# VH-VL binders against p78833: the designs that were tried, part 28

Target 1, 198 residues: p78833
Amino acid sequence: MSFPASTHVYIAKIIGKKGEGDKILDLLSKVNEHVLKSEPFTKTYYFARDAKNPDYIFGLELYDSKEVLENSHKTSNPFLAFANYLTSTHAPLAEPLQLLNFKVVDGHLDKDNLGPDAKDYVLYTEYTGDSATLKQQLTVNPKADTSLIIHSLDDPSLYAVVTRYSKSGIEPGPAEISGATSVSQQVIYSGVGFLNRP
Below, E stands for the ipSAE of ESMFold2; O stands for the ipSAE of OpenDDE; V2 stands for 0.75 times the mean of E and O plus 0.25 times the DockQ between their complexes.

## First folded at step 9 (VH-VL; framework fv_patritumab)

Design m6 (at its last look DockQ between E and O 0.04; V2 from the best seeds 0.00; counts 0 for: pae E 7.3 > 2, placed apart)
Fold by ESMFold2, look of step 9:
Structure m6 (fold): chain C 198 residues (1-198), chain A 118 residues (1-118), chain B 113 residues (1-113)
Amino acid sequence: as target 1 above (198 residues)
Amino acid sequence: QVQLQQWGAGLLKPSETLSLTCAVYGGSFSSYYWSWIRQPPGKGLEWIGEIYYSGYTNYNPSLKSRVTISVETSKNQFSLKLSSVTAADTAVYYCARERYDYGYLDYWGRGTLVTVSS
Amino acid sequence: DIEMTQSPDSLAVSLGERATINCRSSQSVLYSSNNKNYLAWYQQNPGQPPKLLIYWASTRESGVPDRFSGSGSGTDFTLTISSLQAEDVAVYYCQQYYSYPRTFGQGTKVEIK
C-alpha cells in the first residue's frame, strides 16, 4: 500500500487526570461516529490507552491533507464538543494536549485488513537523530500488521514508528539506530476508532 | 548457492558470554530474517531468536534477558551473544536463513559446538 | 508457546516400506485468512544440520524427492516417506511458525529395521 504525498499524520498525546480516560474516549467515540459517516477524507482515526496508565490516551490520525484536517475535521460539531471539554473549567488534562504533525515516509497501516484489537501489541517509538541517517536506516517491519514510518513536519531530527502485532507472543523492541536516541510507548487499543475505513 | 559460514569460541566457563558470528555468501542479505537455533547434544532443537537485516529482533522469551542478536549489514554478517552461560547452554548452535519473513528456515550453517565447563 | 508433540519418538522401518510420522500442535496453526498451515518439516542426518523438507504443511522444498509428502491441517500433521531409502535414516522434526516463539517437535528417529 502507497500513501498519497499529501497525507497528513497527527499523533495525539492526551494526558488525562485520574479517572478521565473513559470520558475522553466517550467523546472521541462520538467524533469517530461523525468521522465514519461524514469524513471520507479521514483514512485513520485510532485511539488507544497507555499500557501503564489508562487515563493517558494515544491517537493516530491520517487525513488526505492538512487542509481537510484544519478546515473540515476541526470545524465539526462533535470535534468542537470534544475540544471544548478538554479546555473546560473541569480541567480534565494533567498536561497540555500535545498534537504532533508528521508526513508518511513509508509503511502500512493494517496489512491484512484485520482491524485493531485490544489484544494487539502496539508500540510507538520516537527517534531523534540525524535526519538523513534515520530516513536511510528506518525500514518497514514486514512481520508487523502495522509498520508506519513518519517524519515530523515541525522538527527535522524527529522520526516516529508505529508498530502493531496482532499475533500472540510478539513483544519485539524497536530497531536500534546508531547515533540516534529513542523513546518508546506501549499502547492498548481502546475500542474507539479504526485503522482502515470499514 | 546460498552458504552460511559460522565461527566463534567453542569452550566457555560459567558466567562468560557466548559469542558467535555467521557470514552469508552466494545470496542477498537484505529482505530476510536471520535466525539462531541451538541443539544440546543428543537432544532436539530450540529456537533462540531472529533478526531482520535492518535490525528488528524477536527472541525466545526463555532466553530474552540474556540474548542479543545483531547485524553487520555491510559485511553480510549477523551474530549471537548469550550472557551468563551455564552448563545448560552447552549445545550445537546453528545460524539459519528464514525465507524472507515466512518463518521457516531454508538454509542452515554447519553448526558450532559450544561447551560450557562445570 | 505452541507445543509441538511428535509420535512416535522412534520407529524402525524396512527398506522400501512406508514410514509415517505424526505431529500435533497444542493450538491450530492454520491461518484462516490465507488458508495456510504454518508448519514445516526438517530432516537431520547424523552429524549434519537440519534440512528443510516441507513447508506450508504439504509443499516440498526444491530438490526433495517425491517419496516425501506432508499432510494434515489445523493441529494434526503427518510426514510420510512412501518408500524408505538408506539415506532417509535421520531424525525428523516438525516446526510451527504460526506464532512466537518458533517451536519444534521433540524429533522422531527413523531407523532401518
Scores: ipSAE 0.025, ipTM 0.653, lowest interface PAE 7.3, mean pLDDT 91
Fold by OpenDDE, look of step 9:
Structure m6 (fold): chain C 198 residues (1-198), chain A 118 residues (1-118), chain B 113 residues (1-113)
Amino acid sequence: as target 1 above (198 residues)
Amino acid sequence: QVQLQQWGAGLLKPSETLSLTCAVYGGSFSSYYWSWIRQPPGKGLEWIGEIYYSGYTNYNPSLKSRVTISVETSKNQFSLKLSSVTAADTAVYYCARERYDYGYLDYWGRGTLVTVSS
Amino acid sequence: DIEMTQSPDSLAVSLGERATINCRSSQSVLYSSNNKNYLAWYQQNPGQPPKLLIYWASTRESGVPDRFSGSGSGTDFTLTISSLQAEDVAVYYCQQYYSYPRTFGQGTKVEIK
């Protein structure tokens, strides 16, 4: 197994108002600097923009545990600054912030250590259905540089898959799962964050 | 100080369902995973499964088809059900706390002997 | 599943002498990202639940005497009792928590010679 069982996956869906994407990413960049310097327990801290909405910021975060996320990462000054901005009177969000908790089912991240790139094709797909069925039918794509299957801690019917092809010219498509519904989002690396620690 | 108290029926007949409950005192229930472990007499330890306060569970594949772990957060309790028991399920059953979500077990119940006999 | 194998199955040691228990995992329990070994040691006395001694392969649980130490990395681990005391007579288990299912060694019984 590529990841310890304790690995906690955090998915952030941040939909800013028009023009807010840059400010959000600037704050996240500061958080990223802190993560690199002071959070060895953070394996992945990756942020991308929705391919269709530059103010929609997608975050993929992996931690050694949920404990370090809650008691260390979220208590850092840069993170608090970021959080305070989102909840400020400026009201930068177009939609409520979504922070989703997952566990790793299977998969790999940046297996060839290529790092993130804006030219990469990255797809995030959420699957909703029977948990046993989804667990059985979702499979890792060995041809993809990143293929991560995760299961929600909060909703047993919710799974997600992160797929990345690095500069391959191959656009990933969502797998069809019988009996499940799926919603996909294509995202583009924003320049903020990392898949594996450099 | 965290304490785990467990209870349930200790005598079962084959094909019956084992049912145990563990209550947690003196700690945050929502901050940790909670596990069930069993130990046949004179033998080693077998991990049965775990549950988070949200109801998220993981089971040992060897028992998955018969095991159900549930949680009642309002009572700081979690329970184990093992269906279709046989003599092979005779064991001392322990509830335990995983330290956060790492997986090692720092607090244990006293154990409940469950004997399956005709 | 990651299989855990202890050696020896039983060990008799004189009071005040060193006791050494080995544990081997069928797969590495070392996470390269954080350089931690997802390995724990437990002590179990008769009629009692196991007691956590060591976690992360070498970190001693609070309240555990200094004579207990854990070492090793990857697939090979060792629990050492530097000077065996009478109260140390027990069965000791290693456990991996790297992957599901959690798995334990078969146990090592430590007795006084």
Scores: ipSAE 0.913, ipTM 0.950, lowest interface PAE 0.4, mean pLDDT 95
ESMFold2 (binder alone), look of step 9: mean pLDDT 94; pTM 0.961

## First folded at step 10 (VH-VL; framework fv_patritumab)

Design n1 (at its last look DockQ between E and O 0.70; V2 from the best seeds 0.55)
Fold by OpenDDE, look of step 10:
Structure n1 (fold): chain C 198 residues (1-198), chain A 118 residues (1-118), chain B 113 residues (1-113)
Amino acid sequence: as target 1 above (198 residues)
Amino acid sequence: QVQLQQWGAGLLKPSETLSLTCAVYGGSFSSYYWSWIRQPPGKGLEWIGEIYHSGYTDYNPSLQSRVTISVETSKNQFSLKLSSVTAADTAVYYCARERYDWGYLDYWGRGTLVTVSS
Amino acid sequence: DIEMTQSPDSLAVSLGERATINCRSSQSVLYSSNNKNYLAWYQQNPGQPPKLLIYWASTRESGVPDRFSGSGSGTDFTLTISSLQAEDVAVYYCQQYYSYPYTFGQGTKVEIK
């Protein structure tokens, strides 16, 4: 495996009220600057927008461990500013914030070392079913720039697949797995973050 | 300080199921991963598997088909079951705390000798 | 699986002298992104569970005497006891926690010469 076992995947689903997307991304951009400068334990800090809703922000974050996420990343001033905004009296969220925790099962990030691009398309698919079956049947897409299979810490019956194609658009997603339910979401790179820290 | 207390049957016959429980005292149960490790007499250490408070598990492939680790968060306990035991499963079994989710083990139970004999 | 191999299997050292134990991994346990070695050392006395001595290859656990030190990177690691004491007689194990399953070396018995 290309990732240490301790690698922690953090998925953020932020649904802002109408027109809030830009402000959210501006704050996340400040966090990203801090990550680049002061968080060597952060492997990936990548944000995208839903293809249809610019106020729906999708975040893919990879850390060396959950410990550094909780005790270092979330304690930074830019992050606190972001968090404070979300919980401010302005109430910018249309729905409750979703923060999901995963472990890496298999995959790669930015295999050609191209980095993020405005034309990046990401397909995020969640699978729910028998854990052993999903673990066995989910496969990495070798043609994708990023193909990550992750297993939920919050719900052991939940797996997810993150697939990224830089500059080429979305290709067909993962196949359906018999006995499992799946839901997919297409998101577009927002201009905030990076997929693979050198 | 964190203390791990473990218990279970120490004598089994072949084909029976090993069952051990570990109770955690003096620390946050939900902040760490918890592991089982075994050591045959006079031999080295083998990692069996780990569990998170949510029920997430990861097992050693060498034991995958026979191992079940479970958790009872309300009691700060986690358990090990090993089915279809043979003489090769004779060992001292340890429960241990993984420091956060890093993978190294900083607190250990005293161990439970499990002997498989016909 | 990452195989861990220690050398020697046993070591006899005079009191006050240096003891050196080597550990080799079949694959690198160095993560390039954070430049950390996912390697730990344990001490085990008879009838007792292992005790954590070193993690990240060279960081001493709290309460561990200064005479214990860890070094190395990538695939080759060393545990050094600078001045062997009577209470240091034990079996020592290295462990990688870079990838599942976690694996241990076969152990090195340290005795007084």
Scores: ipSAE 0.911, ipTM 0.951, lowest interface PAE 0.4, mean pLDDT 95
Fold by ESMFold2, look of step 10:
Structure n1 (fold): chain C 198 residues (1-198), chain A 118 residues (1-118), chain B 113 residues (1-113)
Amino acid sequence: as target 1 above (198 residues)
Amino acid sequence: QVQLQQWGAGLLKPSETLSLTCAVYGGSFSSYYWSWIRQPPGKGLEWIGEIYHSGYTDYNPSLQSRVTISVETSKNQFSLKLSSVTAADTAVYYCARERYDWGYLDYWGRGTLVTVSS
Amino acid sequence: DIEMTQSPDSLAVSLGERATINCRSSQSVLYSSNNKNYLAWYQQNPGQPPKLLIYWASTRESGVPDRFSGSGSGTDFTLTISSLQAEDVAVYYCQQYYSYPYTFGQGTKVEIK
């Protein structure tokens, strides 16, 4: 029901060149196999394609702490193979890799433990504004299958929300917050990863 | 060996601002959270808050309206300010290192007694 | 806030005998997802800052003698000193680190009888 204070959220924005999405996801699927087998500290490892461009990969990752992300996940052989591909002379990325660090404010990942599905409606929204106002006004949606509110470690004015609905026809836009601006991205589950450990 | 050295004014009048600084020697600054804890004479420990090298903070709600913790990463230092002090703020103040971001405290400074005169 | 309550407030134990300190949290500090208890124990010798003894309820910090052990889960925890030594005269604190704000017990003073 709640997350320990140490819980770390990692948002990955992997902007692949045309045709690179499948290879990026293939390598991530091998990392996911290792995560399931050997990383009980990785609680969410979820990858999706941008709804407008299938070569843009979105990642939502939860760890028991930033320490295990840095010292255990990122030092594993499958992760190193993935990271080496992204920085190789093949140059598969159209834009520099973006890795964003957050703390959990509130929420849930997979309310009824249904698992992710490519038919889910998934929206990632970034809010910029007054930190106290955003913390107070951003609220968990109990009807959503995913409703996660996170706060940036690097930018106090930046909050983000991940929402997911498993039923078609429920596509609410981002909440309006007085004095804040927002940017949203719809993503589609890629078949790689999980929201709750199986 | 990691060492924390702390300093600041030890005697304040009511309504003044408490200001303490902690310097970190012999270890990494960027992988850990950094905390302030206080202990009134003869009493227990109260967590005041913590800061990450990026400037990210979390504070005890009981003190949040009066507390500011800040970092100077180029100097491996972090600081505590507590405004509008009263006699109830008389305590030994400790800086400490949190082991990474897990929440428990593995290295502590020697402490600074701050007395607020009535 | 998660309140931490220790018992007893003070304890007098003969040299070489066992000392037992209890700590109770107002809410569980066990994270079922990783099966870890977010609880630490500290020793504070007279005139000194606190020193970490135990974390994750039962894991001894490096350099802490084997006579110190921690046990318990959920809301009820115990620090045991199996054979009290003169240097163990101190105040002992439990601390939860599951939720902000982090909170400490009120302390248990251990003395030689």
Scores: ipSAE 0.748, ipTM 0.903, lowest interface PAE 1.4, mean pLDDT 93
ESMFold2 (binder alone), look of step 10: mean pLDDT 94; pTM 0.959
ESMFold2, look of step 11: ipSAE 0.726; ipTM 0.886
ESMFold2 (binder alone), look of step 11: mean pLDDT 94; pTM 0.959
OpenDDE, look of step 11: ipSAE 0.286; ipTM 0.790

Design n2 (at its last look DockQ between E and O 0.76; V2 from the best seeds 0.78)
Fold by OpenDDE, look of step 10:
Structure n2 (fold): chain C 198 residues (1-198), chain A 118 residues (1-118), chain B 113 residues (1-113)
Amino acid sequence: as target 1 above (198 residues)
Amino acid sequence: QVQLQQWGAGLLKPSETLSLTCAVYGGSFSSYYWSWIRQPPGKGLEWIGEIYHSGYTDYNPSLQSRVTISVETSKNQFSLKLSSVTAADTAVYYCARERWDYGYLDYWGRGTLVTVSS
Amino acid sequence: DIEMTQSPDSLAVSLGERATINCRSSQSVLYSSNNKNYLAWYQQNPGQPPKLLIYWASTRESGVPDRFSGSGSGTDFTLTISSLQAEDVAVYYCQQYYSYPYTFGQGTKVEIK
């Protein structure tokens, strides 16, 4: 595995009210600047928009550990500004914020070191079922720029697959697994963040 | 300070199932990963597996087929089961805490000797 | 699995003298992104569980005497006791926690000469 065992994957699902997407991304852009400058422990800080809803923001974050997420990233001024906005009296969220914790099972990030692009497409698929079965049957896509299999720390029956194609659009999604349910979401790079820190 | 207390049967016959429990005191149970490690007499250390409060587990492949680690969060306890034991499973078994999500172990139980003998 | 090999298996050192234990990993445990070595050292006394001494290859755990130091990077690591004390007689283990499963060296017994 190319990642240390301690690597922590953080998935953010932010559903803003109508028209809030740009403001959310602006704040996340400020956080990203801080990450680039002051957070060497952050491997990935990548945000996309739902293909159909520009106010639905999807975030993929990878950290050296949950410790640095909780004690460093979340304590930064730009992050606090972002968090404060989400919980402000303006109430920009249409639905409760979803923050999901995962461990890496297998995969790669930006294998060709191309970096993010406005034409990046990401397929995020969640699988729910028998843990042993899912772990065995989920496979990395070697053709994808990014292919990440992750296991939920919050729900051991939940796995997810993150697949990114730069400049090429989305290829067919991962195969269905017998005995498991799956839900897929297509998202497009928002212009905020990077997928693989050198 | 964090304290780990462990208990279970110390004498087994071949083919029986090893069962140990570890209780955590003085710390946040839900904030850390918890591991089982064993040490045969006069030999080195072998990591068995880990568990998170949610039930997330990771096992050593060498024991994958026989090991089950479980958690009872309400009691701040986690348990080890090892099925189909043989003499090779004779060892002192330790429960331990991983510091944050890193794999180094900062707090240990006192260990439980489990002897497998016919 | 990452194999950990220590050398020597046993070491006899006079009181007040330097003790050096080596540990080699079959694969690098250095993470390029953060430049950290996922390597720990433990001390184990008879009838006791291992005690954490060093993590990240060179960071001493709280309460560990200054005479203990860790060095190395990538695949080769060293635990040094600058001035051996009587209470330092023990078995020492290195451990990698870069990848699952976590693995330990076979141990090095340190004795007084």
Scores: ipSAE 0.858, ipTM 0.930, lowest interface PAE 0.5, mean pLDDT 94
Fold by ESMFold2, look of step 10:
Structure n2 (fold): chain C 198 residues (1-198), chain A 118 residues (1-118), chain B 113 residues (1-113)
Amino acid sequence: as target 1 above (198 residues)
Amino acid sequence: QVQLQQWGAGLLKPSETLSLTCAVYGGSFSSYYWSWIRQPPGKGLEWIGEIYHSGYTDYNPSLQSRVTISVETSKNQFSLKLSSVTAADTAVYYCARERWDYGYLDYWGRGTLVTVSS
Amino acid sequence: DIEMTQSPDSLAVSLGERATINCRSSQSVLYSSNNKNYLAWYQQNPGQPPKLLIYWASTRESGVPDRFSGSGSGTDFTLTISSLQAEDVAVYYCQQYYSYPYTFGQGTKVEIK
């Protein structure tokens, strides 16, 4: 049993205006310093850039529970500074911030504890379809360094998969699931954050 | 402070659908998971499933083909439906609050005995 | 599923004496990353719903008398009532909440000898 049922996954989609990606990541690096020092309940805090647009930031975060995300992480001073920048009059975002809440269905993060790398092939895929079908048909790839299957708390029809390969090799597209639609996003580790606590 | 009040029909015939409702008073509805548990007379406890205010559910696989838990967030209520009942479904049914999302149950309703005639 | 097995099924103890109830899980309920055991204990007095006594294996719920204590880790857990009182006559259940479905032990009846 890899993850307790209470494990909470948070996916952040931060669509920065042209030139904003570096500042967004700089603020997130300060949040990451706080996470490492003060948040043992934060098990993953990983930020990447969209492979096609460096100002679009993808976040993968795992917490022991949604309670600690809401009451401890989101109330920290570095997080509040980051959040205040995103909603400031400067208006650094091209689109409204998307923060997605998920439960873990199955899988693993950083299987061999190799750490994230900018050369990793990382794919985030959202599937929309019948929940029972998706739960049954989505499978963990034991040879991937990351293979995480998650189910949205807010949209029962939405599942997502995070897949990461740390070696050059076959770069698979998203698994095809009968009766479901999918959208995929390739991302590149930004240098900010971690998959397993160091 | 938090109180759970539950109601529904207590006597059913085989093949009918069990339907129970639980109303939550004195606390936040949106911060917690809400559970149904049953206890056959003189027997132990069986977790049926849980629901989040968004409609996210998880069910015991032993019952999943027959069970639906739903939520009326505007009324701070959640409901249990169990289809195609038999005498084996005779039990006291409890609603309960899960403390946040951790999995243990800190407030319980008083229970509703549901009897399925043979 | 994680199966929870309690022993004994029934226990008779004199007033003021110690009662000990054991619970074993078929798989570990310890999450090594946070060092917490996902294990709770409940008391069910006659005609009443269950009441939470202990969570995280050893943390006493607010308002529960200090004669109740929980211990153990991994797969083996114990609920101890240090000095049995008349109101402690009940059925006691352990429950794991590590993985779905959440499961309970079969219960242990505690009676006065």
Scores: ipSAE 0.708, ipTM 0.897, lowest interface PAE 1.7, mean pLDDT 93
ESMFold2 (binder alone), look of step 10: mean pLDDT 94; pTM 0.958

Design n3 (at its last look DockQ between E and O 0.75; V2 from the best seeds 0.77)
Fold by OpenDDE, look of step 10:
Structure n3 (fold): chain C 198 residues (1-198), chain A 118 residues (1-118), chain B 113 residues (1-113)
Amino acid sequence: as target 1 above (198 residues)
Amino acid sequence: QVQLQQWGAGLLKPSETLSLTCAVYGGSFSSYYWSWIRQPPGKGLEWIGEIWHSGYTDYNPSLQSRVTISVETSKNQFSLKLSSVTAADTAVYYCARERYDYGYLDYWGRGTLVTVSS
Amino acid sequence: DIEMTQSPDSLAVSLGERATINCRSSQSVLYSSNNKNYLAWYQQNPGQPPKLLIYWASTRESGVPDRFSGSGSGTDFTLTISSLQAEDVAVYYCQQYYSYPYTFGQGTKVEIK
């Protein structure tokens, strides 16, 4: 399945203080309810936890465009409640919030239309290097339920690969690319969100 | 209102490099994609490529090996370079703004005729 | 690449009469998730850049007269000028922006009969 060129990929890295993960996910669950009901322009709204740190929340979001992200999604009441909590005097974050913008290079989401599951495993890998080389050498994994290659709008030297395996655990990650540096993170579905909107 | 002003050399010899610049006035430069489009005399339109303020680019595969689009955010300008030009590259070249990031073009420069002749 | 084909190449219509231009894409430009057609129409006068008329296949750009309308879905689209005016003499182009590279139809010249 192809994505429109305008498709915007939003990656959220939320590192909460100890014990904050559940509260963050509860708020994101409310946002997800709103997305399902009122945001037809949102293709994916998926959140996972780091395999080792339950307070590290990873978000994969796909939108029809950056415009709807900025002017519609971020203006919703549930999102504002979430954002307000993160910036509240309670100061629930251990590190600054990371919000990364990407374009789709290649890939697929939930190719078998299985939907999310508590046993979903996601491998997120960031590559930094020569843009032309990375674009050429990064490949989609046809065995994965989700395999997405994305290129950063914030840093043209940065690419990322998102790989999801439902109910089967994580297979070996993408191969290393000569001349590029890579860092991978394994995350587990949190129960919040969906990966492919019908 | 947004205005696009473009300039560059209009006469080239074969094998030279085309160089054009587009300046954006009256709008948020960092909020939109910016494109180059060309039109040979009496012919249709060909999309060349686009750029984001960060330097992110996407090129038409038909020209990718010869095209470089760059941006100077501090000046709200973006540029087009096309190397190894031939007579086939003779065209009016337009810079344009993509509305939001969807890909249709709502504001255009006046165009620059570039003629390649020996 | 998605190929865009317009028909006819040229069209002569009497003043006040309907002008119809067709555009076909080699692949669907309808996105199932949002049910939007990634298709635009432009008007170009001699010596001028193209002017945006329609986007999302049927939405008129601000300032575009009501006599211009866009219709169609998937692979087949139509630009209609309900009552041709003298100032409507121009070349019209369709464009898909569903996938890179963006591509245009070859153009349709509209003239007064």
Scores: ipSAE 0.860, ipTM 0.930, lowest interface PAE 0.5, mean pLDDT 94
Fold by ESMFold2, look of step 10:
Structure n3 (fold): chain C 198 residues (1-198), chain A 118 residues (1-118), chain B 113 residues (1-113)
Amino acid sequence: as target 1 above (198 residues)
Amino acid sequence: QVQLQQWGAGLLKPSETLSLTCAVYGGSFSSYYWSWIRQPPGKGLEWIGEIWHSGYTDYNPSLQSRVTISVETSKNQFSLKLSSVTAADTAVYYCARERYDYGYLDYWGRGTLVTVSS
Amino acid sequence: DIEMTQSPDSLAVSLGERATINCRSSQSVLYSSNNKNYLAWYQQNPGQPPKLLIYWASTRESGVPDRFSGSGSGTDFTLTISSLQAEDVAVYYCQQYYSYPYTFGQGTKVEIK
């Protein structure tokens, strides 16, 4: 499966205060309903909790272009309700919202169309280093159910990889890349969202 | 309404660096990719590369070792540098606007003929 | 790289008659997920830069006369000028924007018979 050059990847890091994770996901579930019904241009809309803190929410989103993300998705009423909650005087976030823009380098999202499951092993890894070296050395894992390599629009030294295994007992750590540093986050599917449109 | 004006030296010797600049008038700079394309005399079009206002670039692999595209967002300008030129780099060079990030080019500059002697 | 091949290299058409230009890509430029063909057509009049005519294979750019139309899908595409006018004497290019690097056909020269 290949992606057009215009494909836009959006990574959301939503660091909720204690007890906020359920409300954040409830609002995201309403946005997901709208996405499924009205946004054919949204190809992935996947939300997970950090494995160590259930109030920290990770989002993986794919759009046909950055244009439809900015001019169509972000202007919908369910999205605006969600965004208004996050910026309200209730102040539900422990840290400012992080929204990261990427291009697809290579990979696949749900190789056998199995759908996401809370039992999946999912790892998100950011790599910082020489761009040409990272592009050459980061490779798609054909045995993974998700193996997605992405490159930041805003920081040429930043790459990221999303890896997912649906079978128990397979928990590889991040690849080691010479000359690069990495940080990893294990996440658990929240029940909100999808990898491939159903 | 949208207008692209380009300039730079039109005569070069082998091994010199080609340097062109394109200024954008009448539209947003930050919503679009900005591209360079060249056309050797009597030949077809070759896409050189593109740049986002953040500085993110993609280049034609055939040229990527010699090409640098840069942006000066405060001036609504973007530039092309092509190092170590030869006679094979003789062409009309165009700057162009990509429609948002989709990949097709909706506005073009008038072109700059660059001739590499010897 | 996706190679774009046009045919014919040149054609001569009488005023008011139909001109047909073909473009073939070495691999599909259709994204089945959104059902769009990542293909554009450009017109280049003598001494001028290219001008966008058609995008998404069949959508006319604003201000382009309705005598210009695009059709096709996947790997085979056609630009049609339904009633050739004198100002349509130009070289026409197809372009794919599915994958980097973006690539153009070699061009088709249209002239009056």
Scores: ipSAE 0.698, ipTM 0.897, lowest interface PAE 1.7, mean pLDDT 93
ESMFold2 (binder alone), look of step 10: mean pLDDT 93; pTM 0.957

